VH-VL binders against q9umr5. Designs and how they scored, part 445

Target 1, 268 residues: q9umr5
Amino acid sequence: SYKPVIVVHGLFDSSYSFRHLLEYINETHPGTVVTVLDLFDGRESLRPLWEQVQGFREAVVPIMAKAPQGVHLICYSQGGLVCRALLSVMDDHNVDSFISLSSPQMGQYGDTDYLKWLFPTSMRSNLYRICYSPWGQEFSICNYWHDPHHDDLYLNASSFLALINGERDHPNATVWRKNFLRVGHLVLIGGPDDGVITPWQSSFFGFYDANETVLEMEEQLVYLRDSFGLKTLLARGAIVRCPMAGISHTAWHSNRTLYETCIEPWLS

## First folded at step 21 (VH-VL)

Design yh147 (framework fv_nofazinlimab)
Fold by ESMFold2-Fast, scan of step 21:
Structure yh147 (fold): chain C 268 residues (1-268), chain A 123 residues (1-123), chain B 112 residues (1-112)
Amino acid sequence: as target 1 above (268 residues)
Amino acid sequence: QVQLVQSGAEVKKPGSSVKVSCKASGGTFSDYAISWVRQAPGQGLEYLGEIIPMFGTRNYNEKFKGRVTITADKSTSTAYMELSSLRSEDTAVYYCARTKYDILEGFSDFDYWGQGTMVTVSS
Amino acid sequence: DVVMTQSPLSLPVTLGQPASISCRSSQSLVWSHGNTWLNWFQQRPGQSPRRLIYKVSNRDSGVPDRFSGSGSGTDFTLKISRVEAEDVGVYYCMQGTYEPYTFGQGTKLEIK
């Protein structure tokens, strides 16, 4: 009787990271059909996000078609951006709860070990030269790089995030907004001890201004303009914010208290 | 000096499991992904899986899912490959190899290999 | 899985003559804009594989100039301009564009 759950992983990840999440769901909602999509695993997670969206779209269509009562999405880290785009490009999705686990919804601007691992000779202050090139935009990590000091370059060069956020015009923007607004609940999860997502408030649609001061969702132009439906969803009571301290980036899918507090209530 | 040093040869009975180690030196262990590749006597190379210690992520060749487990211990700079439910066709030399994921320079696949560990499965 | 097909599988060559090994993939190995994750390895008898070429045509440090890689999309070639006695061994192509990573069957190069 429970709606099926579709799980979309993050950077370098695969279904193996979600064993604890699946245990929790089985304990609290026995009989739930959970599909963890093994697409764009490992290095393929670095493929351009629009390519990933296309592949995940093909995989979720038959699952959604077999579940006329609806499905839930649990989308982790980079996977949350894939799910954002899926909900916009699919004219016929039947997603009830979209659960975003520590995803950089407004982008990333962090000088973390993860960044240095992929760009060993770069700092966050100069990565814009790489990411906002045609070369850089062929890698997923650059598709959501959001340098607050080079906003003009971000708006012009971002092939993914600026478009799905409605920060740059696109012919399909009205249809994408209509599609996204069909979601039942947008459940946003994240926290200050994540250590990877920078700023961590990006998981809640907050982000840096040009002075690196974090502005929350309600102060963002994308919210104020209602570019893809955030203001409408909030007014409808469809946005759930669930911040939790003490959880590192790789622990969001394996913390029982987090699951019980932020995820379990939305898996009808 | 970059070096991947593997554990010694093993002889195992069918149905048992084997755990092979790969210790990295020269360079930071966490800067690289570690892959496992096997080679049956007189045959070609076959990929088993990869671990990225920095991200805590691992991915396995579907053929070996359920039997292979790859782990890493950052404190000792050592990666492990465990293969369970051993059959005679699992007799092979098992290699570890490293990869660097550099976006600017491009992916550097399997630039250094361990010396190999012979695993013999016989009754 | 991406299938990597090498030809020939056995390559007897006269010392000092050129040798050529072909590798074909069942799918395009192009990641994007000049990025193709095609590698060549040499395995001498009783030794671990050693990488010769990465990203289609880039020679590893210490690899002699007589080795060269070329190709694009689905069709790749490893050439040895003048075979030396030390070149005997098995040569493998490998793709890293898709998981699982896959290898060709191997080409055994031997002196006639």
Scores: ipSAE 0.792, ipTM 0.890, lowest interface PAE 1.1, mean pLDDT 93

Design yh148 (framework fv_nofazinlimab)
Fold by ESMFold2-Fast, scan of step 21:
Structure yh148 (fold): chain C 268 residues (1-268), chain A 123 residues (1-123), chain B 112 residues (1-112)
Amino acid sequence: as target 1 above (268 residues)
Amino acid sequence: QVQLVQSGAEVKKPGSSVKVSCKASGGTFSDYAISWVRQAPGQGLEYLGEIIPMFGTRNYNEKFKGRVTITADKSTSTAYMELSSLRSEDTAVYYCARTKYDILEGFSDFDYWGQGTMVTVSS
Amino acid sequence: DVVMTQSPLSLPVTLGQPASISCRSSQSLVWSHGNTWLNWFQQRPGQSPRRLIYKVSNRDSGVPDRFSGSGSGTDFTLKISRVEAEDVGVYYCMQGTHDPYTFGQGTKLEIK
């Protein structure tokens, strides 16, 4: 009787990373059908996010079609952005809870291990030169690079995040907003000890201004203009914020207390 | 001098498991992904899977999912490949190889290889 | 899975003559501008594979300049301008653009 759960992984990830999450779900909601999508695993996770959205869309359509009562999405890190786009481009999704596990919803601007590993000679201050080129936009990490000191370049060059956040106009924006607003609950999870998502408040739609001062969701133009429905969702009581300290980036899917506090209540 | 040194030859019975090690020296272990590739006698190369020790992320060739497990111990700079439910057709030399994911310079696939470990599956 | 097809599979060559190996992929290996994850490996008898070429045309340090790689999209070539005795072995192309990584069948180069 529990709704099926679809899990979308993050950068370099695969289904193996979610074994603890699956154990927790089985313990608290026995009989739940959980599908962890093994698409864009490993280096394929670096493919452009729109390409990943298309592939994940093809995989989730039959799962959603077989679950007339609805489904839940649990989307980790970069996977949370894939799920944001899925909810916008699918005219017929039946997602009840969208659970975003430490995803950079307003983008990323930080010198993290992932950044240093992929761009060892770059600093966060100069990565905009690479990411805001057509070449850079062929890599997923550049699709959500959001340099607060070059916001004009971000708005013009981002092929993905600026569009799904409604920060730049798109012909499909009205339909994307209508589709996204069909979601039952938007559950946002993140915390200050993540160590990868920078600023960590990006997981809650907060982000840096030009002085690197974090402005929260309600101060963002995206929210104030209700560009894709955040203000409408908040007014409906459909946005849940669940911050937790003491959790590193790779531990969100394997911490029992986090699961019981932030995820379990939203699985039905 | 970068080296990948693998464990010695194994003879296993059908249905058992084998665990092969690959110890990296000379470079920073956490800067690289480690892949496993096998070669049956007189045959070509076949990819099994890859681990990124820094992040603990791993992915497997669909053909071997459920039977292959790749792990890493950063403290000893050693990667492991375990293959279960062994069959005669799993008889092969198993190699580890390393990859660097540098977006600007380009992905550097399999720049150094281990010496190989012969695994023989016989009754 | 991407199928990598090499030709010829057997390549007898007279010492000092040029040799050419073709590699064709069932799908485009282009990731983005300038990024095509096609590699060439040499395996001498009884030895581990050794990478010769990465990213279509880049030679590894220590690889003689008589080895060169070229190609684009789905069609790639490894050329040896003047075959030496030490070049005996099996040559493999490999793609890293699509998961899982796949290898060609191998081309056995022998001195005639």
Scores: ipSAE 0.733, ipTM 0.862, lowest interface PAE 1.2, mean pLDDT 92

Design yh149 (framework fv_nofazinlimab)
Fold by ESMFold2-Fast, scan of step 21:
Structure yh149 (fold): chain C 268 residues (1-268), chain A 123 residues (1-123), chain B 112 residues (1-112)
Amino acid sequence: as target 1 above (268 residues)
Amino acid sequence: QVQLVQSGAEVKKPGSSVKVSCKASGGTFSDYAISWVRQAPGQGLEYLGEIIPMFGTRNYNEKFKGRVTITADKSTSTAYMELSSLRSEDTAVYYCARTKYDILEGFSDFDYWGQGTMVTVSS
Amino acid sequence: DVVMTQSPLSLPVTLGQPASISCRSSQSLVWSHGNTWLNWFQQRPGQSPRRLIYKVSNRDSGVPDRFSGSGSGTDFTLKISRVEAEDVGVYYCMQGTHEPFTFGQGTKLEIK
């Protein structure tokens, strides 16, 4: 029988966005128990990410307990960051495949429709003034705002992303790394036509340097220092990279070819 | 000036469905979320759900999940609320209302409302 | 769901006198650092609701300054310093901190 699948949505989202994904899973893996978590839907998706992690943690514990053979996570956009933290804070998770579906794993730095909708009077160049304040850190989108021109402020002020990426010290860092390393496969999905995640390589742990040149995962300090286990996972053969062109941000969960190529193989 | 104009009154039989429209004018449709709220005769206000047309994201009150569908047509600046499997207790005035999500200025909940659409469910 | 409880439900007031409506939530409406998504609406007979107050104490443009909102956490108040004839209607508090958004049961303000 197939392992259960837990789906964690993104910004402003709800379970409705995953209707096509559920159809695909049912077609290729009939009998799979798929739970799309309707927590922090709509406006609540703007709550601080650590609060979301706590709520999702409480929801996934009983699902994982009922599946001793393991579970799979499919985590979309902002939801991929929630899942990153879940895997670190849970001492006993049994996740086999963690499928990160176009998630800004190294952060976000772009003037997209999402940014303009939430900060209509701001540009990416000045958003650091808002996001790196205590006030801004009470909103999820600021928890992963990563301004490459103010990296010192990001490292000091980020209450979430800098900590889970091991870019800033935390008392629990060693335990978080140990917990994350229990994952069977880290499946990274994203692409150049996403239009929202900026740079799109953030979905693959790449990111801008101070000149806005993208450096890939293997050039990042978090990888080189193995801060939370990326280098160890790669050496173990546990990281899967599945880039695909031609897919916009809201289409990752509803493209059949993407599903067959990048998701289906990891749903044992 | 901002205006939300709703479709006209509907009389429906039990078990049927109704689809109410809400057309935004005098403003930018894509800058706002559109919510649906109902009010049974002589009763209070009850939230059904919200759509953010720019992103196509929708969120429903659990009480109505499976029966309510909210959609939007950006080209006509119109949001729709469809309620299926109608019962007599669904008789109410249905309102659309808009919300501005602005992190810096704060959320502007339900700042403008449509005129309401009476939906009567009777045999 | 967050339960919003208003009192009184019926509020007869003499013209020119002050009026006060209480709204209590079953759990905290604080989002963060001064961000509390509590709103007040007025519904005149036969009309759509109209927002008077947002974020606890901010008056909408065009709303007379005799209307004021206050409160924190779970306890909120709408005050009218000097009631006028045009104030007749039903007043609703509404929370937007937790999904689903919920309204109080309404307070009917009547003259005399």
Scores: ipSAE 0.774, ipTM 0.879, lowest interface PAE 1.2, mean pLDDT 93

Design yh15 (framework fv_nofazinlimab)
Fold by ESMFold2-Fast, scan of step 21:
Structure yh15 (fold): chain C 268 residues (1-268), chain A 123 residues (1-123), chain B 112 residues (1-112)
Amino acid sequence: as target 1 above (268 residues)
Amino acid sequence: QVQLVQSGAEVKKPGSSVKVSCKASGGTFSSYVISWVRQAPGQGLEYLGEIIPMFGTRNYNEKFKGRVTITADKSTSTAYMELSSLRSEDTAVYYCARTKYDILEGFSDFDYWGQGTMVTVSS
Amino acid sequence: DVVMTQSPLSLPVTLGQPASISCRSSQSLVWSHGNTWLNWFQQRPGQSPRRLIYKVSNRDSGVPDRFSGSGSGTDFTLKISRVEAEDVGVYYCMQGTHEPYTFGQGTKLEIK
């Protein structure tokens, strides 16, 4: 009788990372149909996010159609941004709980191992020159690169994040907002010891200002303008915040205490 | 200088497991993906899976899912491929190879290969 | 899975003559903005594979100019302008665009 769960993975990832999560769900909610989508695995996770959104959309449609009582989404890291866009572009989604596991919802800005691995000669201070080009926007990591020192370039060049956050105008913005607001619960999970998502508060819609001081969700223009429905969801009591210390980026999907505290309560 | 040095030949019984090692040098472990490919005698090349040692992320070919496990030890710069429930059809030379995900210079698939490890499955 | 089909599978060539190997994929190998992860490998008897060509047409360091790659979408070609004795071996195309990565069956090049 439990609603089906659809899992969307992150950068460099695959369904294999969720074996512990599946064990936890089976233990606490036996009989739950869990589908971990093996699309855009490994290097394919570097494909443009709009391409990933299209592919995941095609995969989730039949799952949602077979579940009239609704479905839950668990979306990890970069996958949380894919799920944000899915909820906006789908006119007919029936998602109850959207569970975002340490996803850079306001973007990423930091000198992490990922940056050095993908751009060995680049630093966070100069990556804007690459990412905010048409060429750079063909890579997923650049689609959510949010340089707080070049906000004008971010707003003009971002082909994904600035649009889905309503930070730049788009013809579909009103429809995207209406669709996103159909979600039952937005469950935000993240923490200070993640080590990859920078700032970690990006998982809770907080982000750096021009001085690299973190401003929380309620101070963001996207929230204040209610650009895609965050203020409406919060007023409705539909936003859940579940921060947890002591969890590194690759451990969110395999920590039992995290699962019991932040995920299990939202899997009806 | 790049080297991918694999462990020596193995002879295994059906139903057992084999674990092949691939020791990397020349900065490979910090900057590359390590992939595993096999080749049965007189046959073509078949991809098993890969690991990104820096992140611990792993991907497997669905054909081998449940039987293949790829791991990495950063302290020794060594990747491992373990294949369980061995059958005679698993008799092959197993290779490790490296791949680079440098966005600016471009992706570099399987640019260097190990020498290969012959695994023979016989009773 | 993406099926990679090579033709011919056996290629006897007279020394000094050109040789051509075709590789066809069951799906487009274009990733984004023209990036196509199609590679060619050479395997000499008893040796590990060696990459010759990456991203359709880029020649690896140390690979002789007589080797060239071309193609787009689903149809690709490896050409050897003048076959030398050292070119004997099996040649494989390989796609890295879709997981799992897949190889062609291999083309055995032999001197007549």
Scores: ipSAE 0.656, ipTM 0.824, lowest interface PAE 1.6, mean pLDDT 92

Design yh150 (framework fv_nofazinlimab)
Fold by ESMFold2-Fast, scan of step 21:
Structure yh150 (fold): chain C 268 residues (1-268), chain A 123 residues (1-123), chain B 112 residues (1-112)
Amino acid sequence: as target 1 above (268 residues)
Amino acid sequence: QVQLVQSGAEVKKPGSSVKVSCKASGGTFSDYAISWVRQAPGQGLEYLGEIIPMFGTRNYNEKFKGRVTITADKSTSTAYMELSSLRSEDTAVYYCARTKYDILEGFSDFDYWGQGTMVTVSS
Amino acid sequence: DVVMTQSPLSLPVTLGQPASISCRSSQSLVWSHGNTWLNWFQQRPGQSPRRLIYKVSNRDSGVPDRFSGSGSGTDFTLKISRVEAEDVGVYYCMQGTHEPHTFGQGTKLEIK
């Protein structure tokens, strides 16, 4: 018997995007119960991330309760941040593998088609004026906008990412860290040809410094301070890094080689 | 001026599928989301779903439970709506309409519509 | 699903007189501060719907000044200050805040 798999989608997305992923899982692990959560689909994916966390929490509780041997999470793009928060706020989660599929774990700073489509008159250099306002924080994309040239504004105004990453203090930080550390494996997937997640190393907890030079996870203050458990997980052997070139943002959930290399080994 | 031009009327048997096209002209196809809305004779408007051609993302009204598929072809600036397992109650005029997502100005829902395609389901 | 309720459903009006259509939603349509995704559409006999108003009160280009939208939260109104013969048709309110998007039943405006 295989552990159930719960899938959380990304921005503007729905369960339809995961039809190939479900096919792959069924082929390699026949009989696996896979639930792709149809919550916050389409434009509702723009709702504030804390609102999404609350809704997904309500949906995953009964699934986890029916699976005493544990569950796996596969969380795509923005969905990886939802799953990060779920693992921190749930005192009783039983997640074995958390598979983060090209998610901006340290945030986003890029002039992508998403930015132009949602903010036609803005560039990455001026989006901080919108995103770090109360108006902007009512949209999910601004909850993980991380301008390396206005880090003081990010730390003060981010209602979501700065808090879950422990970059700003929060009363619940100790409990969130304890909860997150119950995860069996943190599987990080991403690559240089994604084209949307900027910098792509954000999927591996790397990010820009003030000069737009990428610093990897081990150089981040959140890692060095072990703010939510990354250093502890790495020491435990629980972090898996699986970069792959040649995969665009919308193809991570539909590439067989990626599935066999990075996802399949962590489904039990 | 942007125009949305739909394919012609269809008569289908129960249990078959229909595929309606919506061709955009006069504007950049990938800058907009394309939605599908139907209207049964003498009834109101009912939303089926939406595609964002730029990203290939799709969202469907759960009411159609896997019967509806929306696709897009950027090379021909054409969106398609396919409805399978047709029933007599699927008899309706099917419309495509465009939507623009803009965080600052606000979402611009259904600002331009196609002429409609009558789909009749009869034995 | 969000239920959109229009009143009246039938609206006979004398030419040159004002007309008013109400629309109520079963849930708040407020997305965020200043963002409420409520729209009004006109459908003339035998034609496709045409959007008149978006985001509660914003008039589309080419829509006459006699049309205005107002409201907040769950209660919205479309007003026509002076009805003209070309205004005959069915008017629909529509919400885009919640999935799936839903429409009111429609209000049929007719000349007396």
Scores: ipSAE 0.762, ipTM 0.870, lowest interface PAE 1.2, mean pLDDT 92

Design yh16 (framework fv_nofazinlimab)
Fold by ESMFold2-Fast, scan of step 21:
Structure yh16 (fold): chain C 268 residues (1-268), chain A 123 residues (1-123), chain B 112 residues (1-112)
Amino acid sequence: as target 1 above (268 residues)
Amino acid sequence: QVQLVQSGAEVKKPGSSVKVSCKASGYTFSSYAISWVRQAPGQGLEYLGEIIPMFGTRNYNEKFKGRVTITADKSTSTAYMELSSLRSEDTAVYYCARTKYDILEGFSDFDYWGQGTMVTVSS
Amino acid sequence: DVVMTQSPLSLPVTLGQPASISCRSSQSLVWSHGNTWLNWFQQRPGQSPRRLIYKVSNRDSGVPDRFSGSGSGTDFTLKISRVEAEDVGVYYCMQGTHEPYTFGQGTKLEIK
């Protein structure tokens, strides 16, 4: 039978957003047990990411324990960062495919509808003053705000992303790297028409330099230093890149062609 | 100038569904979340769920999951709440209300309300 | 779910006298320091609820300064310094820190 699938939603989401994804999985892999975690739904998705990681960890432990052959993770948007941390903090995870749907793996820096919706009087150039304060770090969106013009502040103030990416030292870094490397496949999905994730290449571990020129994953210090295992995974053939144009941020979990091309092949 | 105008009263049989509308005016519809709250006769207020029209994201109170569906039509600035498998205990006034998620200024919960829609469930 | 408990449930007051309503939550409503999502609503007979106070102590525009909110953590108070005839109605506290959002059972304010 097929391995169970665990779905982790994004900002302001709930399980309802994945009804089409569940239909697709049921059609192509009938009998698959799919659990969409209804934790940190809606407003609670703005809680600090480490708090969310703890809650999701408690929920996934019994699911993984019941599936000795392994499980798959499908993690959407902000949820992909939650899953990144889960794979690092869990000494005993048995995740085969980690499928990341348009997640800001290197962070976010953009004046998109999400930014204007949550910070209607702020510009992206000024948000570092709020996000890199202790107050701002109590909101999930600020945990992965990555201002390329204030990288020194990002490195010192980010309580989550800089640590999980190994951009700032942490006592648990070696163990987190070992745990993350247990994953079977890292499937990265994203595209230029997303409209929210900025730069969209953040979904593939690319990001802006100080001149706002996008540098791809292989040019990042995180990759070059192999801080949490990206270089090792790529060398083993365990990283899958699946970019697709024409898909807006809220459509990654409800596009059949995207599902058939990028997700379906990894749901053994 | 901000107004939330709801559809008229409904009388429904047990087991049927009801769909209530909430038409917004006087503000940018997509800039606010819309929540639904009900009040049974002589009782207090009970939250059903919320939608963020800008992103189509929605969340429901566990008590109503599987029965409540909240949608929004941005072109008409209208939110909808549909409740299925109606029973007599669902007899209540249903309200829509507006919420602003501003991280800097703070969340502004339920600052404006619709006039309410009486839904009566009886045989 | 977070349980919101109001006291008293019935509050008969004399015109011009002060009134006080308490609201207690079953768990902390602190999101982070400075951010506590507690609100107060007034519902006059036959009308929709109207928000009076948000974020514990912030008065909505148009709300008379006779109304004030205070509290922290799990214990909150709505005060009316001098009750007027127009204040008749049911008052509800509401928390937005934890989903699902929950309301107190309501306090009915009546003139003696």
Scores: ipSAE 0.767, ipTM 0.877, lowest interface PAE 1.3, mean pLDDT 93

